# Ledger of designs, part 29: VHH binders against E3 ubiquitin-protein ligase RKP (RKP)

Target 1, 188 residues: E3 ubiquitin-protein ligase RKP (RKP), of Arabidopsis thaliana (Mouse-ear cress) (q9siz8r82to269)
Amino acid sequence: KLHGDLDVSVSQREGISVVHHGVGPPIVGLEEFSICGDIRIVKPPLVLESLALFSSARANACIWKGKWMYEVALETSGIQQLGWATLACPFTDQKGVGDADDSYAFDGRRVSKWNKEAEPYGQSWVAGDVIGCCIDLNCDEIYFYRNGVSLGAAFTGIRKLGPGFGYYPAISLSQGERCELNFGAYPF
Below, E stands for the ipSAE of ESMFold2; O stands for the ipSAE of OpenDDE; V2 stands for 0.75 times the mean of E and O plus 0.25 times the DockQ between their complexes.

## First folded at step 22 (VHH; framework vhh_ozoralizumab_d1)

Design cc5 (from u5 with T107D W108F; at its last look DockQ between E and O 0.01; V2 from the best seeds 0.00; counts 0 for: pae O 8.7 > 2, placed apart)
Fold by ESMFold2, look of step 22:
Structure cc5 (fold): chain B 188 residues (1-188), chain A 121 residues (1-121)
Amino acid sequence: as target 1 above (188 residues)
Amino acid sequence: EVQLVESGGGLVQPGGSLRLSCAASGFTFSSYDMYWVRQAPGKGLEWVSEISTDGSYTRYPDSVKGRFTISRDNAKNTLYLQMNSLRPEDTAVYYCARDTLDSQGPDFDYRGQGTLVTVSS
C-alpha cells in the first residue's frame, strides 16, 4: 500500500480521485513519491526529462470509471512508454509502465504496445508529436492518438477496478528523453 | 552468438579527436538500434549516443552534443563514434551496445568488452 503524507487529501468526482497536498482545488500533476529513477521538471509546469537510464512516474489521479484522456507532447522521440498503470505496478530500472498486470503502454520508438510483453501497434513517433493516451472504462479499452488521429484500440477487455484501485496516467522515459504532460482531460 | 568488438581507444590530449569502431556479428545488425555507452572510473554506465536502424535518428546527452557523432555502416556491420574536442571528463571505457527489445527500457546486456579512452595532457 501507498505511504501517505500527513497532509494528503483525496478528491473524488465521477470516476476520478485526485490525491493532492495543499489547500484549494485539487490539481492533477505528477506524483513525486512515485518517481523511480530520476525525473526532473526542466521547464515548468510539466516538461519532464529523465536523467537516469530509465525512469518512471505516475500522476496523482486515479481513474476507475468513465472515459478519460491525457496528452504527451514529445520533445524527443526515443524510447518512452506512455499509458496507464495501477499502484501495484512496480517501477524498476528496467521495468516501467506496461510491465505488470493492469499496466498498459505505447512506445512509438519501437512501434509497440506493452502489457508484460511487447506487441506491434501504432506508428513511429517524431519530436513534436502529441500523443493522446485514452482509457475508456465504459468499453474497457485503452487506445492512443497521434496528433489527434486514432491509432486504434491498443488493449481491450481491461479490468474494471474500484475507487482508489484504478488506473493512473503513467510514463516511463529513457535517459535524455523529454516530454510535456498535459492533463487538460481532467479539468477542475 | 551476439558479438560486439570495440576498437580505436587510446590516449589523447584535451581538444583532440578519436574515432571508435564497433564490429558486430551474430545478429542482423541493420534490424537494431545501436548505442554507445561509457563507464568512467568508479562510476556507473552513462549513455553517450543512440542511432536508429537506418541512421535517420541520432540522439546525444547535453554533455557530448555537438562534439560526438554516431554513425553506422550496415553493409559492413560496423558502428562508429567520432569524438571531437575531447575533455578530461570524457575519460572512460566506451562500449557499443544493442537494444535487446526484451525490456521496456534500453537494455545494454549485449555490449562488447569496451575500449579505453584516456584524455590527459
Scores: ipSAE 0.196, ipTM 0.596, lowest interface PAE 4.5, mean pLDDT 85
Fold by OpenDDE, look of step 22:
Structure cc5 (fold): chain B 188 residues (1-188), chain A 121 residues (1-121)
Amino acid sequence: as target 1 above (188 residues)
Amino acid sequence: EVQLVESGGGLVQPGGSLRLSCAASGFTFSSYDMYWVRQAPGKGLEWVSEISTDGSYTRYPDSVKGRFTISRDNAKNTLYLQMNSLRPEDTAVYYCARDTLDSQGPDFDYRGQGTLVTVSS
């Protein structure tokens, strides 16, 4: 469940308009119905805190071609899984981003990347870090950045998907973890 | 060559049921998500169902949710659509479709010739 309000007007000003061949939402925000767990909006529009042991959510926009990036500013530096997931990727009390096929995440607390299994990747993050999450479907790759510095390709050969069946920005937060999502409100 | 052949369409009364089948060939059927789409007269192509490679995931638009059921038999290279509680607005040509996986061109480029479903009193 989601606590707090998403200010649509703020979203219109700060969000990125994603073109899905005329089908996608014009304003990017969290998809409330995608939330598994308990997320509180600490500060509108997209400063989030997980109140449940493990909370996951997707954005309301997806990408199936081209390139897209969003940023996550870490207020806490515990276990968070940041990245991309399709609608077919289930969120449960135990499963979040990176725990299924076509689901990909970076976890800087554990210095790992996740796609069903964990592998070493990236650097340890600290509070204040800004994590870039990039998907490039021209190259079929996913990249992560720490404070603007590339951590290298995390995933290659990701599956291409049809129109409207793409990858969504997605996050999983352990209890007490806080972050701010940036879908275009601030320059990268 | 990718081939998809739909069958099972016909005339049915409102509230009736039909089961569509799609025979797939020319590709590894079990490696692809599959879809049903439809086109009503004078309307654009509409997505009506999707199923994952192993059948563990299915999704429907609200317009058919609870009434239609997609399934697949990978051993037989066959896709199915069980349609219950049919309505006049379900009248359309129904197509079996495969994801192109290239994200180029129009939606659902790989589809069969379609099968006509007419729901009328």
Scores: ipSAE 0.013, ipTM 0.286, lowest interface PAE 8.7, mean pLDDT 89
ESMFold2 (binder alone), look of step 22: mean pLDDT 81; pTM 0.805

Design cc6 (from u5 with Y35W S52Y S103Y W108F; at its last look DockQ between E and O 0.01; V2 from the best seeds 0.00; counts 0 for: pae E 7.4 > 2, placed apart)
Fold by OpenDDE, look of step 22:
Structure cc6 (fold): chain B 188 residues (1-188), chain A 121 residues (1-121)
Amino acid sequence: as target 1 above (188 residues)
Amino acid sequence: EVQLVESGGGLVQPGGSLRLSCAASGFTFSSYDMWWVRQAPGKGLEWVSEIYTDGSYTRYPDSVKGRFTISRDNAKNTLYLQMNSLRPEDTAVYYCARDTLDYQGPTFDYRGQGTLVTVSS
């Protein structure tokens, strides 16, 4: 089945099965051209540090149906915005993930979720925490996890996007912030 | 040869209903997710609906949600779109499309010639 063939299990954690129905290369990484700011790859391929005041980037794969999750291991616990964004969401010196209509982020430093505006959400994170970023387009919801524990639905009623359009894993990092992205290279 | 043939289009008044059909041949229909897409005059292609291979999941954009229903009969190799509460803005050529993953482009590889739906008083 094409459907079955397209169902790629990206991760399983604590009974959570993530099936990806996205588009992109088989190896998911950062889209270099999406980078706004200055991101140093501390350790290839996906240990990152922001050298600019504010740096943003998207992965090279998106999802428009089904479920997908990626993890971010925090090396530092400052201001990071982790989540999902479409290509239409601009990255600038001031705009990052969570700063547009179809952009959604969790910030555990400020214990907030972002979709154009900030609202209280989740828990404070510390260095060493692993943040799960989950999008469920079956339910049109976004969830975040801290060390495998759900923080509850962060966003509901997210827009469904048509073929060729989707949500990309996306991060924004304040200056000096470091994290490691896991798009499935390691088990969740 | 993969073939998709749409039918059921026509002229309907606002608030009316139409049922579109798509006859599929040349491939294992039950192995593919299917789409309806549409193109209004002077506009780009718009996604209208998706259904999984076994019909276990359907998806709609907000523009048609609650009004349109996609279904399929795998035994008959046929895809359907029930359209209720039609609006003038639903006027378009409607296409049946076969879903596929493409890293570089659209997520369907085949579509039919389309059937015209005109919603007008």
Scores: ipSAE 0.036, ipTM 0.332, lowest interface PAE 5.7, mean pLDDT 89
Fold by ESMFold2, look of step 22:
Structure cc6 (fold): chain B 188 residues (1-188), chain A 121 residues (1-121)
Amino acid sequence: as target 1 above (188 residues)
Amino acid sequence: EVQLVESGGGLVQPGGSLRLSCAASGFTFSSYDMWWVRQAPGKGLEWVSEIYTDGSYTRYPDSVKGRFTISRDNAKNTLYLQMNSLRPEDTAVYYCARDTLDYQGPTFDYRGQGTLVTVSS
C-alpha cells in the first residue's frame, strides 16, 4: 500500500515544472520538504516568518528556460536573502540562498548580492517594499526590482540547467523576519 | 585589535533594572550594525537586541520587547542596553557583538568576556 497522505505530482509548462502535493490544480508555493530552520505561514496564503535564528526554503517551481519573476512583499526590513537556488544548494544554520554555485541572492538590509561571496548591490529596503526577483535564462542573468524599478543585473553568465535540475525561487530569513511571497507575477 | 568590553552586569532582584555598556575599539564602530546576545546557563546563544549603524532601527525578540532598549553613541564608540522589569529568565552572560558580512545569515562577532546578569530573589 502506498501512503496517500503525501502525494507528489509534477505539472509542466515550457521552462517551468511545478511539483505539488495534492490532487487539485497545481499551485506554486513553499516546498515544505526544503525547509531548513523553522519557517511558518503566519498569515495565509504565504506570509512567512522565520522562528529560528536563520531559516531557508525554496518554492515548488523549477525553472530551466525563459524569463520568470516572483515578488516578495516585505513586512520587516531586516536580514533576508531573496533569490534563486538549485537543489544542490545546501541549507544549514549558517548557509542559505547564495552560498553555492548556481545559488544567487539579494539582501537589501546589507545592500549586497550573494553568490558564494558578498558584493555591494542594489538599494536599502524598508518594510512595505515589494522586491521583484527575476531570472532571465534567455540572457543568462538574474536581477532584482525594488517597487517596480530595476536595480540592474546582479548576476550574469548563470548556467543553463535542464528540466528538474533548474532554479527554484528561494529565500532565507533571519529570526523574526516576515515577508509575503507572490508567485502570480510570472514571466513576461 | 578588535575589542568589545562589556560592563554593568550584576545581581538584581526581579523587577529591577540594569544598564549594560559595551566599549568598542580597534574598528570603525559607526560602520557596523551591533547586537546584544546572551547565553543562559546550559543554553546556546540567543539574540536580545539589534541596532542599525545609525541607530535608525532597533529590533527585539518578543521575550524582551518593551522591557529592553538598545542604543548607541557613535561618537563615544559605545553600545548600551537598558534592561527594565528584569525576570529570572533574563539571567545570562550578555555579550555585545558586531554584525559582519562573513556569512550570509546574521553573524555575532563577540570578543569580550561578557557581563553576568543574575536576576534572583
Scores: ipSAE 0.015, ipTM 0.488, lowest interface PAE 7.4, mean pLDDT 85
ESMFold2 (binder alone), look of step 22: mean pLDDT 83; pTM 0.834

## First folded at step 23 (VHH; framework vhh_ozoralizumab_d1)

Design dd1 (from u5 with T107D; at its last look DockQ between E and O 0.62; V2 from the best seeds 0.00; counts 0 for: pae E 16.2 > 2)
Fold by ESMFold2, look of step 23:
Structure dd1 (fold): chain B 188 residues (1-188), chain A 121 residues (1-121)
Amino acid sequence: as target 1 above (188 residues)
Amino acid sequence: EVQLVESGGGLVQPGGSLRLSCAASGFTFSSYDMYWVRQAPGKGLEWVSEISTDGSYTRYPDSVKGRFTISRDNAKNTLYLQMNSLRPEDTAVYYCARDTLDSQGPDWDYRGQGTLVTVSS
């Protein structure tokens, strides 16, 4: 079983260094059974397009400890909600990542963070941007990067969950939106 | 009350053009992203265009990209759709809709009455 993993820069304080790993399945990719709406891989390996008015999916990796990041390369710059969700978070044709208590998203089209409701956060995005989606369960935070630059903590004090009940990379896309998922990326 | 009134539909031959208009009232038009959405006979709703509040961002599905152009005039509270190179599969009732604050995409509680576009050989 191979882990989805985040390689991190290590800062030494008082002689202590910490290396963090997440827990996930052997191969990290899109969980086809999670798809709500209509998402198609339009270019290998993971360039996705939503064919329905609103579509959602999650990866097959569950993060319940440590620090993990994935990247989303935007091919379009419309409404997408990128972030993290638990298995308890329902996806519907109108509700996706960030629309329930157990999910958290960044939407650079509306410059907002979503956890049930929107709040201002981050920067506007454009096609070609790379959005880093990070969960840090050592600090109980979710935060995002745009092109390697931190946008600051989006959510703090997030609920820490046990094995099998953790957070999955998750996305929601409006119709015609395209992005590429990269689960091997890590922060600078 | 929020009202959206579509006009400009009609019968046109394949390859023809039409321009649709949507007159908005009862809300601050310039504060909402706007959509054109269509429904072909016997099919569900298909989004065909989106425009941001200031017009700086427009979006189209591949089925209409390059043929349809959305625009807005915030001073006149009017949304437009220029449709060129029309095909029989573009036959549908076309609706304008505003964005919703409670969910993603067009707000169906405040849809217009629609305007029929028929493209027939």
Scores: ipSAE 0.000, ipTM 0.244, lowest interface PAE 16.2, mean pLDDT 79
Fold by OpenDDE, look of step 23:
Structure dd1 (fold): chain B 188 residues (1-188), chain A 121 residues (1-121)
Amino acid sequence: as target 1 above (188 residues)
Amino acid sequence: EVQLVESGGGLVQPGGSLRLSCAASGFTFSSYDMYWVRQAPGKGLEWVSEISTDGSYTRYPDSVKGRFTISRDNAKNTLYLQMNSLRPEDTAVYYCARDTLDSQGPDWDYRGQGTLVTVSS
């Protein structure tokens, strides 16, 4: 049971569901049970480092309608896969976001996008870059930004999933990679 | 066929230095990010250094940062690792590894036979 012991709440905005535990308003963060590998929070709440060869995680927010974005500030600029994944996307020692049918990632180190297979996309990133990850379920598209500049549509024709089924912000980090996730705590 | 041949390992005292080399062949060396990884006895593979295709970007884990320096000579198809201030915990087989642009995550499948570095008093 991925979320059997967690409280499910719907955000005030239609199209998003946040899973949380405890008292208070739901806050988007990492879903602990989704973590495959070893992720250290170097600075709370969302500065992360991968200690394992390949670590993956999803946020506790499910998007099934509308347009949504989160940002990743890169502290390191190695191999990271940033994007969106459904619950059906398996995380393993070798598989992360972008390695399943409904999983989509941008890798600026390899200047590639991932959906099971890699294709050329975007620009190379450097430390300090802020990567915007956008999903538009109105247009069924995913696209990425580098420092506020659009890199164009990465994926088109993504499947629409119903309520309770959707896309989660998801990251995969190679060993030693560091990034800060921003799910809206700070202005974009 | 991708070939990577490491050399330069040996026995060194704590605080000592070694320089590893890796000769690459069978692929366009300058088109790939390169890595040094190591495997200590009874442990898994550990990343120890990364360098971009043109050498403009390098990265190290905290465990070796400030002590190790990765470099490359694309004209010679050679990767280097300068290791200073060596510690007993640096004892491992060191491998030169190529980034696979078609793989998810680091598999380090393309690596050489390795070279043994032993740090001991």
Scores: ipSAE 0.444, ipTM 0.763, lowest interface PAE 1.6, mean pLDDT 91
ESMFold2 (binder alone), look of step 23: mean pLDDT 81; pTM 0.805

Design dd2 (from u5 with E50Y T107D; at its last look DockQ between E and O 0.01; V2 from the best seeds 0.00; counts 0 for: pae O 10.5 > 2, placed apart)
Fold by OpenDDE, look of step 23:
Structure dd2 (fold): chain B 188 residues (1-188), chain A 121 residues (1-121)
Amino acid sequence: as target 1 above (188 residues)
Amino acid sequence: EVQLVESGGGLVQPGGSLRLSCAASGFTFSSYDMYWVRQAPGKGLEWVSYISTDGSYTRYPDSVKGRFTISRDNAKNTLYLQMNSLRPEDTAVYYCARDTLDSQGPDWDYRGQGTLVTVSS
């Protein structure tokens, strides 16, 4: 469902929209309705653990223009798929971030990137690592960081989708995996 | 000077069609994404169509999806909006608007004077 109520008021920069369903100022966080599987919020608001075999979720903010990054602090270093997905990308028990045409993920456990198919990318991660997930729609690229160090362009030539159809921060977590999401670093 | 001039508005019956045009000048038209936006009486501005620089990508809100079609002719510096199956709630002043280039603020920096579309029986 394309969220018709895009609150652009939270975005100080064009190309960023926060989906807000309530009253008050919109805050970037996890979109609970997007959750497929079972995710426990270990520590509010954004320390997460997957209780199901495979859980996926999107944030309530989308990027359709410009450059934006969010960070994931790994509490565990198992199979996690971190990156970007559109609303059109289905989450199921078997499909998560990186399993559709406009879905892109980094998996440091398997040292792979995912866009329907897996390819080698990046470095192995360990618990305590901070993974930066960056989308640059000026250059139509996605790239990732490990502890502030660039891992290079993961994806190039990504589709420019337009307002209301942008890319959402998205994660998929295997059972027992834990991470903390940080959306504080707004686009520069 | 950036100029956008809309035309093609008018009175139409529900279920009818209109085609709007926007003539752009004063900038490199093909270098900018473009919007059609509208303002209904007593309401704020809302976008109703988006098109990329080369026209390869278009987007519509659910309110007009399947009914409106945005297109552009970069050689003629012209933006178009085909509106079909018009409804009374589509009554508004329609503007063509130029997308900003990575600036803060609204999604568009310039828009025309607008053209009035009235859908009424």
Scores: ipSAE 0.005, ipTM 0.285, lowest interface PAE 10.5, mean pLDDT 89
Fold by ESMFold2, look of step 23:
Structure dd2 (fold): chain B 188 residues (1-188), chain A 121 residues (1-121)
Amino acid sequence: as target 1 above (188 residues)
Amino acid sequence: EVQLVESGGGLVQPGGSLRLSCAASGFTFSSYDMYWVRQAPGKGLEWVSYISTDGSYTRYPDSVKGRFTISRDNAKNTLYLQMNSLRPEDTAVYYCARDTLDSQGPDWDYRGQGTLVTVSS
């Protein structure tokens, strides 16, 4: 063991809490401790690949108020589950984003939305597409965009949650899938 | 009622080839994404290929990419796995499995009995 704990801090501001592991201002990125399966950053800063059959991870940002969006640039177009999850969502070799209460996903390979069960939604995706993942806690909705075009509301009446108990950007990837996450380096 | 029957396994030398087949019945084969998975002696299941409903999208782990090719013939309700450049570590029972919308991934309850592939001198 090293002497002394690793430097960990939490920053909060209106509607969002960000955990960071070091000195300096917080940035939104992948929460390494959340990874289930085997996800690797194959190109900095956030090009991810799943090396296990089914892998899941979440960002280090918790959202409980306001309207927020992140983007996923698809390098591959297979089975991925993109969306929003709470800490209560179990990640296992068979469960990922969309497989629990307050957990919601879009899968453009199967053209479905997931909240414990699948329903038809959206359009099929191709490599090179940019998927916008939006949560609107002013209207209690989750919706997705494909290349800037709305796919319509995926989920309505989502539960409002408080500070520390909110929604995280979260993704699940089948083996060999690659995508790039963007949490705010680009305008929304 | 759902049946998946694998065939084409056997003993082969390293560097050899085999073609596996999976005959499907009892469901609308063309409506399901399909997998090949394998189980080496004393190990858990390992995914080795995936194919979409119309065959337009396929995926492989790095361990088999470039050596294995999945395909399907929806008119014949048959899934295939062409295995080339076989290695001793490819020794396993190979199963075909179908996807299901009840979970994130293949439905292991809807796999066949498997076909044994042994790669040894």
Scores: ipSAE 0.011, ipTM 0.324, lowest interface PAE 9.0, mean pLDDT 83
ESMFold2 (binder alone), look of step 23: mean pLDDT 82; pTM 0.821

Design dd3 (from u5 with E50W T107D; at its last look DockQ between E and O 0.47; V2 from the best seeds 0.00; counts 0 for: pae E 7.0 > 2, framework grips)
Fold by ESMFold2, look of step 23:
Structure dd3 (fold): chain B 188 residues (1-188), chain A 121 residues (1-121)
Amino acid sequence: as target 1 above (188 residues)
Amino acid sequence: EVQLVESGGGLVQPGGSLRLSCAASGFTFSSYDMYWVRQAPGKGLEWVSWISTDGSYTRYPDSVKGRFTISRDNAKNTLYLQMNSLRPEDTAVYYCARDTLDSQGPDWDYRGQGTLVTVSS
């Protein structure tokens, strides 16, 4: 056998798979290879800004079982699409999170939920808000929180896709939009 | 009471085929994703296949991909495993197992007593 990269590992337990380097606990962050457009960390650890007209990215954590949440602290309050996408979800200059069948998003500027099409949902957001993005594969739902208060179920009928195949935290930002991602701790 | 009963194990030669069955009762079978798992002599449990509630998705680890096929018949409450191109390392007790929804617990909440598959010349 030939070995090319012995420091990369994947943890598959409790309905989550995380790609990380080294032997320490997995660190959930942005998957750099997923970035479409131009997203940069403008303040460590995860304050992001879109420098292109429309940028998208996903995390390095795949949720395929159970109930999970991440949070987004808004530094700007313009057009952002925050939610969940599969690995296969295409990101392009024109399509981001919620613009395809296999991704789901909330946008508090337009007060809409997105899965291929927009529908009214949620509340308008302002800078300083903390948006919770939750996927519940026990109940097959995706729902969002604003400042700790549930906005109700946004999407139902979310399919479980099997071990290792699931949904990633994913975001899309219009130009100049900034937010801070908080994935919490994901220990082994 | 949840019951899972495996059958169809036996002795086969390398390269042979075998089909396992699992009869389910005491729960709504069609509401649960299902696993086949195995335990080789002296080793721990290893999953070898998974199937969604309606059978529309199936998954396999690399060790069996292309050789094993999981299926289910929800009308008969039965899970199946077709094993082709069997190898000596496939020798194990095979269990069907019910997927759990609880992320705080194990990957499966119930399994049967198992059926022995021995692959030997």
Scores: ipSAE 0.028, ipTM 0.547, lowest interface PAE 7.0, mean pLDDT 85
Fold by OpenDDE, look of step 23:
Structure dd3 (fold): chain B 188 residues (1-188), chain A 121 residues (1-121)
Amino acid sequence: as target 1 above (188 residues)
Amino acid sequence: EVQLVESGGGLVQPGGSLRLSCAASGFTFSSYDMYWVRQAPGKGLEWVSWISTDGSYTRYPDSVKGRFTISRDNAKNTLYLQMNSLRPEDTAVYYCARDTLDSQGPDWDYRGQGTLVTVSS
């Protein structure tokens, strides 16, 4: 579904659309209506903790072309699934980022990447690590960083879905997991 | 040289239909996503349809969704826009536009000279 409150000027220039529900400049943040589970904002705006067994959320920014990245600073090092998802990706009590088509995640606790199924990828993470989540729609690739070091291409041949139907930064957190989102690192 | 040439515009009554065509040359047509964009009098450019390289995916803004259909024939280097249930607010110059592969800049890097569509009783 195309959102009526998209910043068209930004979208047409940079391949990113920010869903804006209010007055003023659009700010990339957590889309509260996307939350499945129970996420507490420990420190506004983007330090998050999952209180439910499994919680998922998307940002209010859609990327459909170009190269983009956001960072996740881990406060805890348990099971988190970090990456990209489309609006068509369902969030439920059991499904999060990486559990559907066009949904992609890195899980450093299990040293795996997720796209419906798990495959080995990356390195184990620890509390304090900064995970970079990068999508390159010029090359149709997704790859991740740990503390600025590339972990290599995680996914290749991802679909380009067009304006308004692109990929959103998205996270899934197990109970008790905490992280800080940083959307300031894009565009490349 | 990249060339896009639109055709098929004209005067039509509200509720009527038109089919626009765009002939592409000077580049590998099948390697690019394509747009139809339009500019109404006194307004800026807006996209009204998007289609992927192989035509497997299409997108429309809410303003034209259900009324407009974008398609392409890569063998003929041609882009199409079927417009049904036309409204006066659809009056504009319509352009065929090539999606840019550059992450910087506008959504499209080339567009044609356009074809005028006028919807009036």
Scores: ipSAE 0.156, ipTM 0.592, lowest interface PAE 2.3, mean pLDDT 89
ESMFold2 (binder alone), look of step 23: mean pLDDT 82; pTM 0.824

